# Designs tried in a protein design chat: VHH binders against DegV domain-containing protein DR_1986. Part 2

Target 1, 281 residues: DegV domain-containing protein DR_1986, of Deinococcus radiodurans (q9rsy3)
Amino acid sequence: MSIAIVTDSTSDLTPEHLAALGVTGVPLYVLFEGQLYQDGVQLSARQLVEGVRAGKAIPSTSQPSPAEFAQAYAQALEHADEVLSLHISGQLSGTVGSARLAAQEFGGRVTVVDTHTVTLGLGLQVLRAAELVRAGQSVPQIVQTLERVYPQADLRFTVDTLDFLRLNGRIGGASALLGGLLNIKPLLVVRGGRVDAGGRVRGQKKALADLAEHVRRYVSQHGGARVAFLATVGGEEDRAAVRAQLSDLHFQDMGDHEIGAVVTVHAGPGAVGVALEPLSA

## First folded at step 1 (VHH)

Design A4 (framework vhh_gocatamig_d2)
Fold by ESMFold2-Fast, scan of step 1:
Structure A4 (fold): chain B 281 residues (1-281), chain A 124 residues (1-124)
Amino acid sequence: as target 1 above (281 residues)
Amino acid sequence: EVQLVESGGGLVQPGGSLTLSCAASGFTFSSYWLAWYRQAPGKKRELVAGIYSGGSTVYMDSVKGRFTISRDNAKNSVYLQMNSLRAEDTAVYYCARGEYDILTGYSDDAFDIWGQGTLVTVSS
């Protein structure tokens, strides 16, 4: 049976990557200055950051409707027997709920998965699902594999300010880090589907060193890893600096990725991170 | 029956003021995001102003400082006070209800109840 994969724009895989994989991405939205924009289509992360830097208020975001998911599923089922739909954590967004509501109309042909993560954490699960579809695995086999992998998966990052996560209600357990001194950098993780505190260090250099050491530790503990390097607009040089600290380490390099507009609303400009999972077969 | 009923539209001269009202019935008003949209002849529908259940507001850039959205939960009503009206403000104005969640926000597709619309004409 043929399987089509659907995800959402918070995977931060480019339209080119999604097209190459045969994956459909359903866009989330940014509300910015009274206008709604589709993630990556009508508003880029760079345009959003430029607006905020020019003094505009921090934007908000919203999920795709059940109708948008139903349309994506109907289109996917024109060329596939089943749909596997992978989404941002249900604790961070109502996206998976919209997908599940839409899936009810398709008589069991659509399987919806809460990935318990976001950005390239979700992107890595989409890539793995696409690999397993190509390898001839069934939807139940793929879901079982993702269920074994995600508890080992990791997303660790640092931000310039906690204000973006706080103002949009996604700070989660990282609220414990509020009230820090100047030049204290928060270290954040996505754990159990929400943002949580990963620590704090003095200065950006130590934050980048922490991210590099986290990758080294993960590779050692798991006998290898698939690693993606992430940045929002303004974090590109720091992302390169983390990568440079790992030039001696062997891992499966999943590339350098720009975080998209919706996730940038929550992380803010200048964020840097790594997404990790165990080696693919 | 769940419904939104707009009133207050009409003809006004440039530089004038007008207040739109939207009366809600059939649901727990205080729990919902409420917004004013407009659609001018030959243009797409656009968000003019919105108000969250907690009272926080958002505005389209071209109306900032001129329009004020407010709500009265005791009266199940939302208002749009429009000052310094311009010819380009001429449009049908719609009241819309959306469910706002602090984790998810809202979208155009999250607005499930719309009013009938009220026409605002700004002309000399």
Scores: ipSAE 0.000, ipTM 0.098, lowest interface PAE 21.6, mean pLDDT 84

Design A5 (framework vhh_7b2m_4)
Fold by ESMFold2-Fast, scan of step 1:
Structure A5 (fold): chain B 281 residues (1-281), chain A 124 residues (1-124)
Amino acid sequence: as target 1 above (281 residues)
Amino acid sequence: EVQLVESGGGLVQAGGSLRLSCAASGFTFSSYAVGWYRQAPGKQRVVVASITSGGSTKYSNSVKGRFTISRDNAKNTVYLQMNSLKPEDTAVYYCAADEGYSYGYEYSHEYDYWGQGTQVTVSS
């Protein structure tokens, strides 16, 4: 049985990377200045950040419709026997709900997975699923593997301001970090499918050191790791600084990634983070 | 009611060892990061060691290599094994718990819950 993989644009894997993997990405949307834009297709993260820096209001986002998922599934099933559909946490977006509703029309041929994460946390799960498809695993085997991986998966990041998460209702447990002093940098995690507080430090230097130390601890605890380094527009130099602190450490390097427009609406410019998962055979 | 109760403190000679325990009740312990802090007379409370819900550990530079933090989720307990103790380690040691992942940077009240402390005195 041939398996096609579908994900959404919050995976932050580039269109080029998805095409190389044979994976279909369904775009979420940014509502910006009264106009609706498809994530990464009609609006880049850089264009969004330029607009916000020029004084435009912080945008909002919306999920793909069930009809868009049904179209993606129908197209995938023209070339595959089954679809494995991996999505952003259902606590952060209605995307998985739209996917599940669409899947009901395909008689068990579409399996929808809530990955309980976002951005490269989701991206790493998509990469792992693609590897397991190529290794000849069945959908139930792949789902079982992902269910073992997600509780060990980790996403830790820092943001310039909590305003983007707060104004769009995605701050979750990190609301405990609101009302801090000037120059306090929040450390945030995605845990159990939502944003939560990971700590707070004074100054960007300590925030970047925390991210680097987190990678070091994870690698030690798990005997290795797959590590992706991520930044929104404006965070690229800080992402490089985190990486530079880990030059002595051995891990599987999953690359440097730019966070896309939809996720940037929630994290804001200048965000820096790391996504981690355990090694696999 | 949420409680953290420290034990295992006492008087020990330089070069000796102590094991501190922190017993937790009233919350889902396995979901919480736990840290050990200490406060010497006239000083601010500073982080000593921390352990995340996933088991990742961090140590202050002053105790790295001498102290080991560990947890037993079945017993709702976190431990601090203190070896090669120095007079400078004399302080009240506090257990603290936070639902989030925290390494205890700069702010002593970043944790949700605190114990009452246990005195450690290292004689010269």
Scores: ipSAE 0.000, ipTM 0.115, lowest interface PAE 17.8, mean pLDDT 85

Design A6 (framework vhh_podentamig1)
Fold by ESMFold2-Fast, scan of step 1:
Structure A6 (fold): chain B 281 residues (1-281), chain A 121 residues (1-121)
Amino acid sequence: as target 1 above (281 residues)
Amino acid sequence: EVQLVESGGGLVQPGRSLTLSCAASGFTFSDYAYGWYRQAPGKQRELVAAITSGGTLYADSVKGRFTISRDNAKNSIYLQMNSLRPEDTALYYCTTDYGDYEGYYYGMDVWGQGTQVTVSS
C-alpha cells in the first residue's frame, strides 16, 4: 500500500525539499496590487517585502480551490494507493475546507488532516508523516501519531509590528497586545490553531533571548526536541542570534527556514521564530 | 514610577481644532515611546497616533488632520487635532511603554485617566 503526501505552500518547505520527500505542495495565493500570485512560484517573499517597502499596500491571501486539490489528488493517485493531505490550521485559512471538499470525490482514498498550525509547525508534521510512510506505517497509524504530536507542538515568534496580522484578520488573541506595542516587542504563539499572545518585552535583544529560553524549557520538559528556526525577510541575522544562544543545548536541528510569501503577508518582514515538536510520539 | 495626566479635551464644533496634552512625571521622559489612543462609546480602543524612536505613526482615519509631538524639556506629548469630525468623539488616552526592563522578560504599559473630546454642533 503506497501513500502519497500532499501539503500546502504555508508549510514553508522548499520546492527542493518537497521534491526530495516526494511530497506535493499545493500553492496558496497572494493578492498584490490587484493581481494573484502563486505562493513561492510567481512571487517570492523577498519580492513581496520589496514591494511593501516601496510604498505598496499590505497584500492579502487566498486559499487553493477544491478543483486545485482534486487535480493534485488525481495526479498523486496515479502513483500511490492513498493520499494523506496535511494543511494549515482551519482557523487561519479555508485551505483545509477546500481539501476536504475535494477529498469527497475519491471514495475514501484521500485523508485530510488539519494540523492546527502553520509554517514550519506544519512543515515538521509533513516531515514526520514522510518518515512514518517510509517506515511502512498505514494512514490511520500516521494520523494517530500526528494527533498525539500536535498538542505538544509549539510555534513561538516575534514580529516588528502587529499591523500585518491585524489588517489581514489573523491577530487572534494577540489583539490583547495592541495597546502595549510602543517601543516593545510582542511575543506570539500559535495555540489551538490560532495566533495568541505569548508575552511582551522591551527591545529586540530580550525578544531573541525569550525565544532561546523557550527552546531550553521545551527541551527540558520533553527530554529533547526537533527544532526549526524561522525568519521572514529581514529577520535572518536575528534568527542566527537565537541559534547562537543555544550552542550548548542538545536538540535535533531541523534547520534554518525562510518564511514564504503567503505567511509573510501575515507576519510581516523582520519576524523571527522557532517551531518545536517532541522527538517521538 | 511614571504618572500620565491628560488635558485639553472639551466640546467643539465640527471643523474646529483642539490640542490635547499629556504630562508625564517619574523617570527620564526622553527614554520612552508615547501614544494616543481613543475609545468611543460601544467601540474598541484604537491607536490614533504614536511617537517612537523610529518616528511617528497615525491611524488612517486621522492622517493629515492630527499631529503628535513631544517636548522633552516639559515632559509632555501633544496631539494637535485639526478639522475635527463628529466621528472623532471619544475618550482620548495617553500611554507609554515605561517599565524597568532590567531583569524582566516582559514590558509594562502605563495609561493616563483620559480626556473627553466631543465634536457636536
Scores: ipSAE 0.000, ipTM 0.142, lowest interface PAE 15.5, mean pLDDT 83

Design A7 (framework vhh_8dlx_2)
Fold by ESMFold2-Fast, scan of step 1:
Structure A7 (fold): chain B 281 residues (1-281), chain A 124 residues (1-124)
Amino acid sequence: as target 1 above (281 residues)
Amino acid sequence: EVQLVESGGGVVQPGRSLRLSCAASGFTFSDYYMHWVRQAPGKGLEWIGNIYHSGSTFYNPSLKSLVTISRDDSTNTLYLQMNSLRAEDTAIYYCARVEDYYGSGSYYEGFDYWGKGTLVTVSS
């Protein structure tokens, strides 16, 4: 039985990486100035940030249609026996709902998974699923592995402002951090499929140090980790600063990643974070 | 369960008008603003417009003169009126709901539920 993997653009894996993995990415959309733009195809994160910096209103996002998922599944099933479809948290987006609706038309050949995360949190699960497909595992075995891994997975980040999460309805439990003093930096987490408060610190330097210490603690507690470093446009130097604090630490380095346009709508420019998962289930 | 069911599609001749309906159930329809979106064969999604609970409408500027969105909260129904149909209007038409945020009636743009869509084919 051959298995094709489908994901969505909020995985923030590059088109080149998805192609190398043989994974199909279905784009989400940015609604900006009254028009829908496909994530990473018709609108880049840099173009979006430039628009916001020029005084345009903070954009919103939308899910792929059921028809787009049905098309992706039909195409995948031309060269595979089954489809494993991995998506952004159902608590952050209706994407998994669109995928499930489309999957109903394929008689059990499509399995849809809510990964309970986003960006490289999802990207790491996609990579793991692709590795397990190559190792000859079945869809139920892969799903079982992902279900063991995700409760240990972690996505932590800091943002310049909570406005992007607030105005687009994804602030979750981090709403407790609203109304802070000037130069207070929020530390945020994604757990159980939602954004929540991870703390607050004074100044960017301390926020970056806290992210680095979080990685050290995670690696120590789990005997190693897969670690991806994330930034939205404007956060690249801060991402490098976090990495530089970890030069003495041994972990599986999953690289430096730019957060795409859809996720940038929610996190805002200048965000920096880390996605972590254990080496094994 | 939240359900959105589009109807009114079919084969229509160029130059004619057509009204699509979307029947909503499983939620308080009057509390939500609703969208129409379409997808032509082999193309991406095109946003058509939305309507707030107040009845205020906003349209894609490229379509504003050709479409009208309305709602009937007494029957939980959303409508899309299309005029002067062209072959390029051939698409699957979806109604979509935006997510309720904080439960206070404050809504953001983002689609949480979609219908299955209704196919409109414009041809002679």
Scores: ipSAE 0.000, ipTM 0.326, lowest interface PAE 14.3, mean pLDDT 85

Design A8 (framework vhh_gocatamig_d2)
Fold by ESMFold2-Fast, scan of step 1:
Structure A8 (fold): chain B 281 residues (1-281), chain A 124 residues (1-124)
Amino acid sequence: as target 1 above (281 residues)
Amino acid sequence: EVQLVESGGGLVQPGGSLTLSCAASGFTFDDYALAWYRQAPGKKRELVAGITSGGSTVYMDSVKGRFTISRDNAKNSVYLQMNSLRAEDTAVYYCAKDSEYSSGWYEGYYFDYWGQGTLVTVSS
């Protein structure tokens, strides 16, 4: 049976990557200055950051409708027997709920997965699912593999300010980092489907060193890793600095990735991080 | 190795003043932010005031205008000047050094709080 993969725009895989994989990306929305923009289609992360830097209010985000997912599923099922639909954590967005409602229309041919993560954490699961489809695995086998992999997966990052996560209600357990000293840099993780505190360090240099050391430790403990490097607009040099600290380390390099507009609404400009998963389940 | 020794606590009447001192050793004092935390009976520990290495300060809302945090790098000391004390200020006051996290794991040593504390009682 042929399997089509559907994901959402918070995977932060480029339209070119998705097209090359044959994966359909359903866009989320940014509400900015009273207007709704489709993520990566009608509003880029750079445009959003430029607006915020110019004094516009921090925007908000919204999920795709069940109707939009139903359209994507109907289109996918024109050329595939089944759909595997992978989405941002249900604790961070109602997106997986919209997908599940739409899936009811298709008589069991659509399987919806809450990946319990976001950005390249989700992107890495999409890449793995595509690899397993190509290897001839069934939807239940792929789901079982993702369920073994995700508890070992890591998403760790630092932000310039907690305001973006706080004002949009996505700060989660990282609210424990509020009320700290003025010169702290927060370290954040996505764990159990929500943002959580990963620690605090003095200054940006220590934050970047923490990210690099976390990669080094993960690779050692897992006998290797797939590693993606990510940044919002303004974090590109810091992303390069983290990578430069790991030039002696052997891992599967999944590339440098720009965080898209929807995820940038929550992380803010100048964020930098790493997404990690094991080489095998 | 890191030591923070608080002093200056005691019994004071409402409206009175106290100065708390924290003597630090075992780290490069000038490089770290320092803070005062307090824990009142039956309440959680809370941040009262913080001061960066550059001298920038932060205060909890209920103490702004009444408390002043300062540091003396030559003496490796941080101070909390407490004026217009209220019954609600009764607590054990702790001096804390900002912690460094160098990896993805954390041990008890890395908590912000480090000193043994000094008791402040505000009652008539």
Scores: ipSAE 0.000, ipTM 0.137, lowest interface PAE 16.3, mean pLDDT 84

Design A9 (framework vhh_7xy4_2)
Fold by ESMFold2-Fast, scan of step 1:
Structure A9 (fold): chain B 281 residues (1-281), chain A 124 residues (1-124)
Amino acid sequence: as target 1 above (281 residues)
Amino acid sequence: QLQLVESGGGLVQPGGSLRLSCAASGFTFSSYEMAWVRQPHGKGLEYIATISSSGSTIYYSDSVKGRFTISRDNAKNTLYLQMNSLKPEDTAMYYCARDFEYSSSWYGDAFDIKGQGTQVTVSS
């Protein structure tokens, strides 16, 4: 049986990347200045950041409807026997709930997976699923592999301000970091599907050093890793600085990625991070 | 149909040498970055070396730098690993892996078309 993969726009894989993989991406939405925009289609992260920097209010986000997922599933099933649908953590978004509701209409042909992560954490799972489909694995085999990977998957990042996470209700356990002193930079993780505190350091240079050291520690503990480097608009030079600290370390380099508009609403401009997973489950 | 077949492993004494080969079929070998990965008994996978599609960019893990050499022959669809000055800690099952290449940025997955492996044992 042939398998089509569906994901959502919070994977932060580009539309061109998804098309090359044969993966369908269902867009989430940004509500900005009273208008609703499809993530990465009708509004770029750069446009969103420019608007906020010009004094417009911090936007909000919304999930795709069950009808949008049903349409995506119907289209995928025109070319495949089954659908494997991988999504942002159910604790960060109602997206997986919309997907599960839509899947009920397809008589067991659609399998929906909560990946317990976001951005390239989700993107790495989508890449792994696509590779396993090409290798001839069944949906149950792929799901079992992903379930073995999730406890070892890692997402660590720093932000310029906690306001974006706080105002949109996604700060989670990182609320413990609120009220920091001048020049204190928060370190954040996605743990158990939620944002949590990863530490505090004084100054951006130490925050970037922490991210680089985290990669070194992960690679040592797991005997290698797949590593993606992430930034929102304004974080590109800092992302390069993290990468430069790792030129002596060998890992499977999954590239430099721009975080998309929906995830940027929650992280804010100038965010930098790393997404990690083991070479095998 | 898409497959990688590793060979060339065996038993060797410390300080010895082995040359591993990986025969690729079912895909356009010259379009993909390739890697060698190893797994000691009862331990996780460890990256050893990676090589770009053209062969011009090569990376080694610190544990093997100066001792191992990765190379490829795109005309023969074959990846090689020359292992010199072997140590007991090099004992492992060795696998070749195809990297998934989408953009100019490197994207890889050691799980994409991993073969059966070839065992290397370094001991007296």
Scores: ipSAE 0.000, ipTM 0.118, lowest interface PAE 18.9, mean pLDDT 84

Design B1 (framework vhh_7sr4_2)
Fold by ESMFold2-Fast, scan of step 1:
Structure B1 (fold): chain B 281 residues (1-281), chain A 125 residues (1-125)
Amino acid sequence: as target 1 above (281 residues)
Amino acid sequence: EVKLVESGGGLVQPGGSLRLSCAASGFTFSSYAMGWYRQTPGKQRDLVADITSGGSTKYGDSVKGRFTISRDNTKNTVYLQMNSLKPEDTAVYYCAAETEYEVYGGDTYEVYDYWGQGTQVTVSS
């Protein structure tokens, strides 16, 4: 049976990368200055950051409709027997709910997975699913593999301010870091499908050192890792600084990635992070 | 002996400007993040702005675009340039050096609590 993969734009895989993989990305939306924009199609992360830096209000985001997922599934099923649909955590977005409603119309041909993560955490699971489809695995086998990977998957990042997560209601357990001093940098994690506190340190240099040390510990504990390096607009130099601290360490390098517009609404400009998963499940 | 000494406060009309200075001594200024806080009677201190040892700045929502924090490591001084002042900016302004860091889910690390004596800013017509 042939399997098509569908994901959403919060995977932060580029349209070019998704096209090369044969994966369909369904866009989420940014509500910015009273206008609704499709993530990465009608509004780039750079345009959003430039607007916020110019004094415009922090935007909000919304999920794709069930109708948009139904359209994507119908199109995918024109060239495949089944669809595997992988999405941002149901605790961060209603996206997986919209996908599940749409899937009901397709008589078991569409399998929807809550990946319990976001950005390249989701992107790494999409890449793994594509690898397993190419290897000839069935949907149940792929789902079983992803369910073994999820508890070991890790996303750790630092932000310039907690305001973006707070104002849009995605701060989760990191609300424990609110009321801290402005001179303190928060370290954040995504585990169990929610944002949570990972620590706080003095200054940007210590935050970047923490991210590098986290990669080293993960690689040691898991006997290797797949590692993606992430930044929102303004974080590119700091992303390079984290990478430079790891030149002696052996891991599978999944590349440098720009966080897209929807995720940037929640993290803010100048965010830097790492997404990690084991080499095998 | 650690000292933070604020200056530059005073009375100003709405729309006016003031520049606050904080002179630091008794610690390695260049390695510390520095911040400005303000307090009105009966309320807790609010964060105004901070600047890291590397020069990265952050601002509270109410002052962003109007206030600018800067530092001069050769003079061990942090500054707050306050423009377009409003009556609601009336407060005692405090200079602070880094006061805490910790790891959640792990150990609490050292805490530093260095504060100035405060300087009064009054914005009225």
Scores: ipSAE 0.000, ipTM 0.122, lowest interface PAE 16.5, mean pLDDT 85

Design B10 (framework vhh_7sr4_2)
Fold by ESMFold2-Fast, scan of step 1:
Structure B10 (fold): chain B 281 residues (1-281), chain A 124 residues (1-124)
Amino acid sequence: as target 1 above (281 residues)
Amino acid sequence: EVKLVESGGGLVQPGGSLRLSCAASGFTFSSYYMGWYRQTPGKQRDLVADIYSGGSTKYGDSVKGRFTISRDNTKNTVYLQMNSLKPEDTAVYYCAAGYTEIEWGDSTYVEDYWGQGTQVTVSS
């Protein structure tokens, strides 16, 4: 029995990485200046950021249709016996709902998982699932492993402004930070499938130091970690600065990643973060 | 300017005890997170124990039940009482201080400052 993995474009894994893993990515959409663009296919994060910086309004996003998922599942099942479909949190997007509707057409051969996270939080779960498929684990075994990993997984980030999360309705519990941020940097977490407040500090340098300290504490508490470093366009130097503060720390380095267009709509340019999970589960 | 000065390190036999002290200056000590970290040559720096301004403590799994962190805000000093020492406790121990503007839920983010370190060697 063979298993194909399907995910969505909010995993922020590159087309090259997805191809190397044999994973299918279903694109979400950006609605920008009255036009609909497929994430990572028709619109890059850089093009989106350049448009916003040129005075265009903050865009919005939408989920893939059930028909698009049904097409992806039919194609995957030409080469596999089962599909494991891993998606962005159902609290952040209707994507998992579209996937579940499509899955009903395939007689139990498609298993859909709400990962309760986004970007490389989802990407790390996709990488783990691919490793477990190669190790010969069944879909129920893989799902059980992901359910053990999820409560320990962590996604932390800072943003230049809360406007992007606020205007698109994804600010979640971080709305508690509104009204007091004129000279304060917000620290944010994805917790329970939504954005929540992690803290507030004065100045970008302190925000980056706090992200690095969180990685250090996580690695100590878990006896190691898999760590991915994240940035939207404009955050690349700050991502490098977080990494540089951890040169003495031993962890499994999952690389530096650019956040894609759909997630950039919600985080904004200049965002920096880390995605963490335990080494084993 | 923040200054942290560790003392109390040294050579001890397995099963022995040591008490580390960290004298702090240059900040409002009672408002700051204080912690102890350790590092062996060629390895990562790991959390040993921490104590927040409100007195809440956390310990690394390898030291739970053996080490106790405490603070004295009158003396601007944080302590680490180390009991039942093992050879694997051999490391340079660092004092750290940090500050957060606000703490939300389970997330406490710390601007960290470091002492020079003090050597602890557990050997026979």
Scores: ipSAE 0.000, ipTM 0.101, lowest interface PAE 16.8, mean pLDDT 84

Design B11 (framework vhh_8dlx_2)
Fold by ESMFold2-Fast, scan of step 1:
Structure B11 (fold): chain B 281 residues (1-281), chain A 124 residues (1-124)
Amino acid sequence: as target 1 above (281 residues)
Amino acid sequence: EVQLVESGGGVVQPGRSLRLSCAASGFTFSSYEMHWVRQAPGKGLEWIGNIYHSGSTFYNPSLKSLVTISRDDSTNTLYLQMNSLRAEDTAIYYCATTEWEYEGGTYTLTFDYWGKGTLVTVSS
């Protein structure tokens, strides 16, 4: 009984991390000035942000083709009996749909999971699935565990502007935060597979303090947590500032992560956030 | 239950022309913008162009002289006409639909639904 894991580039796990885990990542695309770029392969997050800051049009994104998933699945099945395929929320992207179309050609050997999250929210589920594969669990057992974990998982962030989420149609319930005064920062959460409102605060310092306080409360409520710290290009200093406010707190540190180009299209430059999950299901 | 089904692919000789079709169902086709994209073996996706509900088209500048996109709203069908085919045009061709949100003189684009694709092989 061997299981290969496939995910997509919105997990924001680096190619090095994916290779170390034996996980295949299928890239999504950025559409920018009439050209499609593979996420992290043909266009980096920094190149995208440079283009946006130069006053170019706001880019958009595309899911991988069914053929790209079929190729990934065929390749994985050369060294494994089954494939577990974990993807960005179906409410945020058509990626899970492309994966499901491809899976139909493999006679039940490919199981596709909508993780109801994105970026390191998805990345943490990929890491957990890899751990459970190593522990000898079956695909149904792993899926059941992920279904117990995701309602407790948390992805929170702040952005410089809601325009990137709004113009790309991913603002979800955070549309309630539209309109505002100078120096008001939105607080956002991913819940039930979509972006939703977490609140508003005055000033960047208070937004960062609120993120740090949320991590502290989560760790207390769950008796520990796995915590990943996230930023788009331009948010690195603020990511470090959130981390610095938690130096006294004990948690399983999943590291500092750069949000990739596709997710940056939707969050914008200067975004900072945290991804959280419980230590066990 | 949006469905897009591409057809018309196959083996064609260099220099020939080919027309691809995309049959759409499960949405109000006449209200949606439609796209063609392609993927060459071992390479990423390349955007070919789009057509608005109005019939207006925009093309990838590198392909503009070689392709024409059209639509027939009475049959819910999208077309891609390709002329002067070259070996580098060998690819799986997909149609896709997108939803536009327009606010204050700006809009956003996201590919929402894709077909399974149709393979075009240009060889002698």
Scores: ipSAE 0.000, ipTM 0.431, lowest interface PAE 10.4, mean pLDDT 84

